# Ledger of designs, part 36: VH-VL binders against c7peq0

Target 1, 252 residues: c7peq0
Amino acid sequence: MHNKIYNSFIDRKAKGIKSFAVLIDPDKVNPADIADLAAKCTAAKVDYIFLGGSLVITNHLDECVQQFKTLCDIPVVLFPGSPSQVSRYADALLYLSVISGRNPELLIGQHVLSAPAVKKSGLEVISTGYVLIDGGAPTTVSYISNTTPIPSDKDDIAMCTAMAGEMLGMKVVFMDAGSGARKPITESMISRVASQVSAPIIVGGGIRDAEKAYLNCKAGADIIVVGNAIEKETSLIKEMADAVHAAAPVLK
Short names: E, the ipSAE of ESMFold2; O, the ipSAE of OpenDDE; V2, 0.75 times the mean of E and O plus 0.25 times the DockQ between their complexes.

## First folded at step 7 (VH-VL; framework fv_inotuzumab)

Design d7 (at its last look DockQ between E and O 0.02; V2 from the best seeds 0.00; counts 0 for: pae O 11.4 > 2, placed apart)
Fold by OpenDDE, look of step 7:
Structure d7 (fold): chain C 252 residues (1-252), chain A 119 residues (1-119), chain B 112 residues (1-112)
Amino acid sequence: as target 1 above (252 residues)
Amino acid sequence: EVQLVQSGAEVKKPGASVKVSCKASGYTFTSYYIHWVRQAPGQGLEWIGYINPSGGRTTYRRKFQGRVTMTADTSTSTVYMELSSLRSEDTAVYYCARDRYSSGYFDYWGQGTLVTVSS
Amino acid sequence: DVQVTQSPSSLSASVGDRVTITCRSSQSLLHSSGKTYLSWYLHKPGKAPQLLIYEVSNRFSGVPDRFSGSGSGTDFTLTISSLQPEDFATYYCQQYDNLPLTFGQGTKVEIK
C-alpha cells in the first residue's frame, strides 16, 4: 500500500530529517487567521499542518482544510479528538488509539463506530498509538475519556506502551503531554521510547520554545507538534521550525 | 520491465478539454506516484502535479489548480490527466512519469502525448 | 519557486569528447540531513526521457559509467567522460528539494 503522508514520515525518519507540525484548532481560527498562519507556515517551511480539536463545536473542519489547501502546499493531517472528526479534503488522518489508557472506547470502540465514515472519506488512514503523558495539568482527553496518563517520570512504562503499540501494528507513536501542559515530555522519556521503537515518533504538549523543540528532536522525536505556544505567539513558528530542522544529523 | 504508455496525439480548440491516459505495467501500480510534466515547443519542462494511484489523492501545481484533474483506474493500471479550458499556451507534449520512492525524481517516463490547441 | 539554470543552452561535440554541463539553482538544495536533491535526465526527440543521476552523483541503474554527477549547494555538474553516438540528446537538471518541482531549461548536445 502506497500512503503519501505515512511514507513521508518513514522517508524523512530514514533520512534523519526532523519535522515540525503546527497544530491548529479549526474552531479557534477564522479565515483571516488561516491566511496569516498559512503564510507564516509556508515561510517557515513547516512540514505539516495538524488540524484538530478536542471538541467539535462549529463544524468548520471542511472549510478550514479547504482554506489551508488553497493557501499553501503544506500537507494537512487530521489530528482529531474523536475518530469521527474527518474531512475528505485533508491529506491524511491520524487514527488514534489511546494505548496509554485502559478505556476500551478509546482503544477500539469509537473506531468501530467511525470506521464506515472514515473508509468512505477515502482519506489516508495512519494507525497511531496515542500515548498520553502526565503534563502536570488535566487534559481534555483525560477528562473526557477518564483515562490516567502515564506519569512523567515513568520512562519504562512509556517505552513498553509504545513498544506494544508498534507490535500491534500501529504505524506511528504519538507521545502527548496534552494541550496546556505545564510539563513537557522529558528528553529521557523520548530517548527511552526511541531506543525501542522504529516507528515515527510524534511529540507534542507543553513545548514553548525552540530549545525544547530542538532537544526533543535530539532525544529521538521525529515530528514536533506545537499548538498553544503558537496560538499565543505566531512569531514562534519560524524559530521553532528552524530549530527542529537544524536538529537533523548531517550525514557525511 | 517497467513501462508507461501514453495515449495518442490530440488536437483541440480553445476552451475545450483534453484527457490524456498513461497505462503502467511491469510493476505494482498502486505503489508509486505518477507525475505529469509538459514541454511546450521550444520551452523547458514544466511540472504539473502528481497522483497517488492508491486512493487517488492528488497534488497540483498552483498554476494549474482548478483546471487540471488527475485520476487513476486501478483495474486497468491507468492514470489520466484532464486539462480543461484549453488555451494556445497549453500546446505541448505531455509526459507521465513514475516517482521513484515518492522522492520527487522520476525513474521512468511515458513516450509523451502531443496536445495541440488551435482555433 | 526554486529556479534552476543550465549552461550552456547548447553545445557541439564529437564522439569521444569530454562534455560538461552546469546547473545552478536559485537557492541551496542542501538539506540539513546532508542530502542534496538534484537529478539529471537525458531526452531524445520522440522518446521518453531517461533518468541518469539522482541525489547529485548517484547513477541510476543501467546508466553507463561515462556519466557522472557532482556539485554542492547551488552549483552542479553533469559530465560525460567520453561522448558516444547515442549520447547526442538534450539534458535536463531537476530539483526536487522544494515544491513545485522545477527543471533547467535544457542543454542540447549536438554532433559537431
Scores: ipSAE 0.000, ipTM 0.489, lowest interface PAE 11.4, mean pLDDT 92
Fold by ESMFold2, look of step 7:
Structure d7 (fold): chain C 252 residues (1-252), chain A 119 residues (1-119), chain B 112 residues (1-112)
Amino acid sequence: as target 1 above (252 residues)
Amino acid sequence: EVQLVQSGAEVKKPGASVKVSCKASGYTFTSYYIHWVRQAPGQGLEWIGYINPSGGRTTYRRKFQGRVTMTADTSTSTVYMELSSLRSEDTAVYYCARDRYSSGYFDYWGQGTLVTVSS
Amino acid sequence: DVQVTQSPSSLSASVGDRVTITCRSSQSLLHSSGKTYLSWYLHKPGKAPQLLIYEVSNRFSGVPDRFSGSGSGTDFTLTISSLQPEDFATYYCQQYDNLPLTFGQGTKVEIK
């Protein structure tokens, strides 16, 4: 059926089931290690593989998708910012608008240019409001986006931004402190946003341990995405996945 | 005049390795993936994996991961497939095939290489 | 893995006969792009396989118009409208909607 990945976000949120996504940057991953990554993600019952990054300098995203799809059954969701970053073998595309910023090219301009290619790709397209939060240092995303992140202590600004994005038609809200952030997004901010939007909430950036992943879920995140910490230590995959899955409600 | 010409038949003992070559001509070698497909006696076709000759990236079917290695030599327009730790069930005709526009179907095939594994 | 199953496994026919071969997949091969990723090959002993049909119904260059493909979803058919002496071979369907790529078990077309 259409919208299989989006419907999985919605269905799991409705059941209170939290999801763990591993973010893999095709430009950073050692190609020889992909089989091991796929095996570790499978063993840990990772819910999604997100492929992409702020800079995709080499054109081997499609081959990376094909290898993961050959090696495991985990859904592969594209997380790229350019038309050259599509693969018909992927399960879905997060079509990101940087709604936290005021750069018109990242709000809608690049989407106008890429829309024909995205439509021809056949991918499930998931409209995603991307909310960049200050992670304690400039990030690749903040530099490339030419935007100022929302301050980490401005919960109401983040909440209003996400609320506006949902009202404008975004199906998913992605709160991100950026890859390599010094500080993750606060549980207070996550809770404030979750109180005002019904859309699934993805949270990423600066999450370095299982306890933070768990607490972010309890604060209202629906999907936890981790990339940088796992790039440095793949043994964290199982620990993080277990913590995220443990945040599910206990039903009679 | 796309042609894929494979190396000759091989007879191997269990536990050995075999390396089959596939020489491409009549097109831009680095523009097309090369897949390997095998056919055991009395059986159908089984996909093994592919190599992108531009950069040497490979994708292997899960059951062959760890036993198969594909390489490409752009100076000779030749792809190699090496299968190690051979078993009797690896007896098959091995084909190289060109992936048409990276689509997943194969417009040109090599003539096949019979690999026999027996003691 | 997506399974594709051919029927019949073999058949006997005379020159001039109309021959149909079916291929059934374990799941729909209709991609969200609207394309359906199924191909057909002809294979003679000692020869390389030959592409006949791609995307269900598109004849490959040089393939005679007596070969046609049809179907949708999970059910596909290769038809040879008037069998010729050179058409006695084994025929394979292949799905390329999902990885790993998989082939049918084959249908051997023999002279009666």
Scores: ipSAE 0.230, ipTM 0.736, lowest interface PAE 5.3, mean pLDDT 89
ESMFold2 (binder alone), look of step 7: mean pLDDT 93; pTM 0.947

Design d8 (at its last look DockQ between E and O 0.82; V2 from the best seeds 0.00; counts 0 for: pae E 5.3 > 2)
Fold by ESMFold2, look of step 7:
Structure d8 (fold): chain C 252 residues (1-252), chain A 121 residues (1-121), chain B 112 residues (1-112)
Amino acid sequence: as target 1 above (252 residues)
Amino acid sequence: EVQLVQSGAEVKKPGASVKVSCKASGYTFTSYYIHWVRQAPGQGLEWIGYINPSGGRTTYRRKFQGRVTMTADTSTSTVYMELSSLRSEDTAVYYCARDYGWDSSGYFDYWGQGTLVTVSS
Amino acid sequence: DVQVTQSPSSLSASVGDRVTITCRSSQSLLHSSGKTYLSWYLHKPGKAPQLLIYEVSNRFSGVPDRFSGSGSGTDFTLTISSLQPEDFATYYCQQYTHFPFTFGQGTKVEIK
């Protein structure tokens, strides 16, 4: 089946059902802890596992995908930081363009280099407009991207960026404050973007508690992704998942 | 040239553990994954898991998670598989098998001779 | 897990006979890359299994021409065009399109 993961994004958005994704960096996760992590994600009914990081070695990525596939049934979606981050055993790939910046390598340059390998991988490829928002501190993403993130109070800039990405063919919008961000993306900005795009909206970076995850969903986020807080405290998986799953837009 | 030589047969009681060795020669030990596959009497082949010897990273089939541990000793080019909490249904011949682990991963070009593990009261 | 089922479970044949063994998968082994990942092994009791065929139809180094593989989707066949005395053994198919890897239950090829 093609497009299974993307179809799940748009079908759940159409129903107002919110999704929780756990982001795992294969370079940072202790392999001995993956079994416990998979069990916690399963118990909490986590909707997606996002795998990837800025400096991932390909062998670690494949092995990590295979570990999750043998330990649980949760879909594994690649969140690549480099052209070499491909695994044929994953369920899908978020093919990211950093549309918030003016770095031509991250807009299209790396895609030209990686396209043959991505095509040969056979993965479901999900075109994703990646919108980096200022999180109040340097992050791995802000350093590596060498771009100025969108200021945290410039809702209209974020909105126009997402609109343009959707019009240019991006299937998903990923708003990210970056791993290790001091502050998450504001609910005002999420709401402004959500009012103007029909694409599924992923929100991540700096989300440290269940209340913020819930409020981001109420503001219009479709998928909440958390990595850093869970690396520090895996018990948060259930709290975050419960909050995300309890959130639905109030229709009346 | 490529050889995988396994340790000898073992007899164990239920609840014990067993550690089977697989010594590799004739190739660069850390360039290939070692998988373990077993065959119970009168049954087919069952995949257990693998180890990447270069970093010691492992992946285990779900039914064996928590009972199996694989390790590698690069100084002796030897992989070990330890299976704990043995039951009579674990009686089988255990094979190690080599896998390139990259673009051609998933089929096993060279196998060990097998190690019979018998679990009986 | 993806099941692979072989037929027959056993068969009797004479030297020189043409033998066919089938392998059926519970879901398609066609990967979206266009490749199909199925292998065949020969196994004699007390001996190491031997790889015969990978990627449906590719003969492993040193495997005689009398062994051939074919098939697509969910249905695959191993053919031995002229059975030799050393070919009396149990044969296994294995899929590696999907993780975890799984084997068929085996087909024993016996004398006469």
Scores: ipSAE 0.281, ipTM 0.733, lowest interface PAE 5.3, mean pLDDT 88
Fold by OpenDDE, look of step 7:
Structure d8 (fold): chain C 252 residues (1-252), chain A 121 residues (1-121), chain B 112 residues (1-112)
Amino acid sequence: as target 1 above (252 residues)
Amino acid sequence: EVQLVQSGAEVKKPGASVKVSCKASGYTFTSYYIHWVRQAPGQGLEWIGYINPSGGRTTYRRKFQGRVTMTADTSTSTVYMELSSLRSEDTAVYYCARDYGWDSSGYFDYWGQGTLVTVSS
Amino acid sequence: DVQVTQSPSSLSASVGDRVTITCRSSQSLLHSSGKTYLSWYLHKPGKAPQLLIYEVSNRFSGVPDRFSGSGSGTDFTLTISSLQPEDFATYYCQQYTHFPFTFGQGTKVEIK
């Protein structure tokens, strides 16, 4: 299963297919919730389950991964707040470097510490340039790391940041407004980044309806990630998934 | 010495429920997951699911979702498996088993003696 | 789910005999970590199953050295170098590389 998940990203992007990912926090979900979510995700043809939280307070990651693996066939991708949060039963790990900030610990420090555990897990590791965008609310990442997000109106900074990440060898760019974002990432910013980056672009944070998900895809996002909105209303899974799957990239 | 002791044989009617107990001793109860495995007559072993006694979180095989409920009582170091809507096909010996740990998760170092559950009209 | 098939389903042997049981999986059990997660159990009627081997070839504590495990990928073997009276039982292989966990159908070793 070497590079299976990454190859799926590349293949779908190449074909102009947009993907929908549901973000699940292992610390906030119980077994009953997982059963319901798995069923809804399957019915909606969700493309990926992203598992991760900014703060892992409890050690429920392995259990959560195994539960999803039992209940559905959707690929499970770890989206950890810390690089050390791994489960050998997952399909891949987004190895996140916060390239929007200037905290060396989030650039490489934590990765050095977690590297042995990640290697031991045997997981597919997908080097990811994590670009934190100001969503109008403090994020856990910004708080913990004391990093300043890129202002929401600074498209060029976001673009240059993503370009740098790609040129450094990062395989995926993840633009995130953060959990609980009041302002989702603008379409203009997404378009600006997409115009200069060939790597798959993941967009998350503050997406609350199907229309915004669709528009982000049209702007150039390859994968849409939604968490909080779905937690509040699980019925949105299908609506958003359908919107994303109906979307096509912008014409060059 | 690590021991898992299960409750006695049960005879049930179709549509009824059965609750089997597994009392653990000889180790820290909340430090190990407990799995349940069954064996129908003349068949192989079939994994049902497991429970984390610490917090009571459960993971069930898809086949048993909606019918099986596992619980843990830390005060008595006992795990329970309840199977509802019983069918003749549920006739089997049910085993509880201890998981060695997540770093080597998936193999079972100690087992209960088994509980025969017979479902007949 | 990954299917695990044992061969033979049953065999007759005498004390002192070399016994070989095979387990075949429908998918490779080699995990990307480099480890292979396959275990063997001994089971006597009315008794608790007993762990013999884990991770293909590691003997569990207290297991006699006449028991050995080998194999890779999809093919695995349990060998009893010299069968003892207490070894007459049913043996099961189990994979735990892939979730959910699955068992072989068992191999009954009977007295000839």
Scores: ipSAE 0.386, ipTM 0.779, lowest interface PAE 1.7, mean pLDDT 92
ESMFold2 (binder alone), look of step 7: mean pLDDT 92; pTM 0.928

## First folded at step 9 (VH-VL; framework fv_inotuzumab)

Design e1 (at its last look DockQ between E and O 0.18; V2 from the best seeds 0.00; counts 0 for: pae E 13.5 > 2, placed apart)
Fold by ESMFold2, look of step 9:
Structure e1 (fold): chain C 252 residues (1-252), chain A 121 residues (1-121), chain B 112 residues (1-112)
Amino acid sequence: as target 1 above (252 residues)
Amino acid sequence: EVQLVQSGAEVKKPGASVKVSCKASGYTFTSYYIHWVRQAPGQGLEWIGYINPSGGRTTYRRKFQGRVTMTADTSTSTVYMELSSLRSEDTAVYYCARDWGYDWSGYFDYWGQGTLVTVSS
Amino acid sequence: DVQVTQSPSSLSASVGDRVTITCRSSQSLLHSSGKTYLSWYLHKPGKAPQLLIYEVSNRFSGVPDRFSGSGSGTDFTLTISSLQPEDFATYYCQQYTNFPLTFGQGTKVEIK
């Protein structure tokens, strides 16, 4: 199937089933730890593995993808810091446009250069409107993107940005406070965006406990992404996955 | 005309290292990945790994991890493969090969002529 | 690692003959994209290998139309419809659906 991963986002959203994704940065993960991480994600019923980050400087991407694919059945979705960070061994690619920013290179410029290679990769390409929200401190993504994040209390700006992205043809909205954010995106902002956007909504950045993950799902997030907190303590994987899954209707 | 020209044959002792060069011409060097493949006497072809010349990113087959290092010099359009801690079973013809297309694909449209590396006492 | 096995290991043929070589993988080479990543190479002694076929059935630029590839899943075939003098060589299949990349052991096509 061409749209297997995107269809899973849509089908789960239509059923009210919330998804938990673990974000893994190839630059930070020790290859020796991947087997344990894959086992923990499998035991916790993690729905997606997102691979990537704002800076992917190391040469481990292909090996990291293949290790996860060998060690578990969880779909591996690329979350690249640039469009050239691809591996055809993954299940899908989030093709990110930083629509919250005014950096032409991250809006479309890098995409023009990478599009032939992305098409040749054979990956499922998921057009994604990336909306950077102020997380209370400068982040790697904020600096690298040379963008001003949407202020954390400007719900209408986030809503209009996501709405415009959907109208322009983006299939997914990714609201992110950034890796290392001091505060996560507010439930108020998530609710406002969810009220106006039919596309699946991914929320990440600064989520440090299961209660916040659960409340974000109740506010209208479809997919919760956690990376930083799990990098520090992998035992949180099960706790957060359970909370996200508890926000969904009971399976009959 | 796309060409990959490799350095000459090498004879090495067990435990030594060898560095094979592969000079590319006739195309934009930084736009294509270079793979290394070897063939031991009487054996088939064995993939070793690849390098992206534009950023130096590499991926190595697990059995070679820790013994192989690939580098690229964009000023001379040359890729190098260094294999350390040589053993007699490393005796082989080593080929560089260009990955097809703008980015990585996993099959090889142009190959170097091969470099014989002999490991013996 | 995905193993790829060719048959026959060698064969003798005359110019003009139809030659068929098979390649069997230890697991399906169908990628989640719907594509199958299997290529064929020609290798003559003392020369570099040459690409013939990629993605099961696509002839590489400049490859004569007497070469054709087919197959799916785990079973693949290279066919040479009318063997020419320059076609006496060893042929390899190679899978690139899975890491690491692996080659078949080769099929030597010899002069009868």
Scores: ipSAE 0.000, ipTM 0.504, lowest interface PAE 13.5, mean pLDDT 86
Fold by OpenDDE, look of step 9:
Structure e1 (fold): chain C 252 residues (1-252), chain A 121 residues (1-121), chain B 112 residues (1-112)
Amino acid sequence: as target 1 above (252 residues)
Amino acid sequence: EVQLVQSGAEVKKPGASVKVSCKASGYTFTSYYIHWVRQAPGQGLEWIGYINPSGGRTTYRRKFQGRVTMTADTSTSTVYMELSSLRSEDTAVYYCARDWGYDWSGYFDYWGQGTLVTVSS
Amino acid sequence: DVQVTQSPSSLSASVGDRVTITCRSSQSLLHSSGKTYLSWYLHKPGKAPQLLIYEVSNRFSGVPDRFSGSGSGTDFTLTISSLQPEDFATYYCQQYTNFPLTFGQGTKVEIK
C-alpha cells in the first residue's frame, strides 16, 4: 500500500509500458469542468492525474483531489510547488527536490518544515529528483526560487544531475521544461539521461502534440506529463494518450 | 449554539427542479464545509456532495453530477442545494450537515432537521 | 464505492439492555496514516441526526459514556452498555476513508 504508485511506475517501466499523466492546477481548474475532464481522462485511459501548482493562491487542493477521486478511478498524484501542499485523499505525493538548482531551501529546507505534515497525512511519498530544464520561458518555480534551469543543449549536465539524484536515493527523476515552456525537452537530452538512469523518468513542459509525446517516449521517457496544451484543448487528451500508449506495446 | 435550519417540504413533478435551503447560525459560516445527504424511504443515507462556503467550491458525487448545484450566500449564511430533472427515485428527506473541522474532516457534527422532497406525477 | 453494511437491520430491546450493532465495510477502512475513518450517528424520526462516534472510538462532545465504538479494518461495533429510553432510534455508521462517503443502511433499535 505504501508504495502502490511507485510500484506501478517501476512495473510499467519494466514492461516497457509508457504512461500518460494529465497535469491539473487546483487553483486554475474550474470546478464545473472537472467532471468533463475526468470523463475524458477516463475515456482516454489516462494513467495518472497529477495535481499541483507552483503557487498556492487558494487552499483548494483537498477539494480538487476529492472531486477527481469521486469522479474517476485514475490515481491522483500530488505534484506540488511546495512540499507542504498535501491531501490525505491523494494516492501519492511526489516529494520534489530541485536538484538542478543550488537553492538549499528547495533541496531540503522546505522539506524539513513540511515533513511532519507529510508524515501525518499518511500519503505515499515518492522521493523525486526534480530537474528544471530551460524551456525558453521563465517558469514560476525558477522565478520564485531564483534558480537557474539547466540549458536545453547541455545534455551532459542533465545526465549528471539525474545520476546524482538517483545515487542519492531519489526514486524518480522528473525532467521539466516548466509550465508554458516554448521549447520542450529534446529527445537527445532524454535519451542521454535514460542511458544512465534506471529510475522512472517523468518528462513534462512544452509538449503540445501527440507526435512530441510519442518521440519523448521513444527517447526514454517513462511518463509524459501534459497540462497547458490540454487546458487549451481538451480534445488532445485522447490523441496524446494514444500516442504515448502506442510508443511501447503492452506485453500480453 | 450551532444550528442548521432547512426549508419546508416540497412536492414536485417529474422533470421539475427543487431548491432546498439550509440556514446556518451560531458559528462562522465561511469556516466550515456544508454537506448534503438524502434518505429515500426505507433506504440508507446517501451522500450527495458538499460546498465550501468560502469561495463556493463544490464537490458532487458522481451519480448526481450534472443534476445537482450547491451554492452559498454569505450575506445570509445560507447554503442551497438544487436538484434538477427530478425523478420518482429522488423522493427523499434531504439533510444539510456541517463538516466537523475548519478544514475537511469527512464526518458531520451538526445536521439540519431535514426537508422532505416528494416527486410524483 | 465502499459498501457499508450494518447488522442487524433492526432489533428489539428493553431499557437497561446491552445493545451491540455491527458495521462491515467492503474493504479496509484503515488509512495509510494509521487512522480509521468511521463514524456513528443516532437518528430519531423528524429530528436532525446526531453524531455519536468518530474515528471508530472517539465520543463526540456531550455523548454519554454508555456509547462506545470499537473495531478495525472492515469490522466495527457500536455498543450501548445500558439502553436508556432516549436511545430508541435508528443508528448509522459512515465511512470517510474513501470517496465517495458512504453510510450503512441503518439499525433500528425498538422497544421490546
Scores: ipSAE 0.033, ipTM 0.594, lowest interface PAE 4.6, mean pLDDT 91
ESMFold2 (binder alone), look of step 9: mean pLDDT 92; pTM 0.927

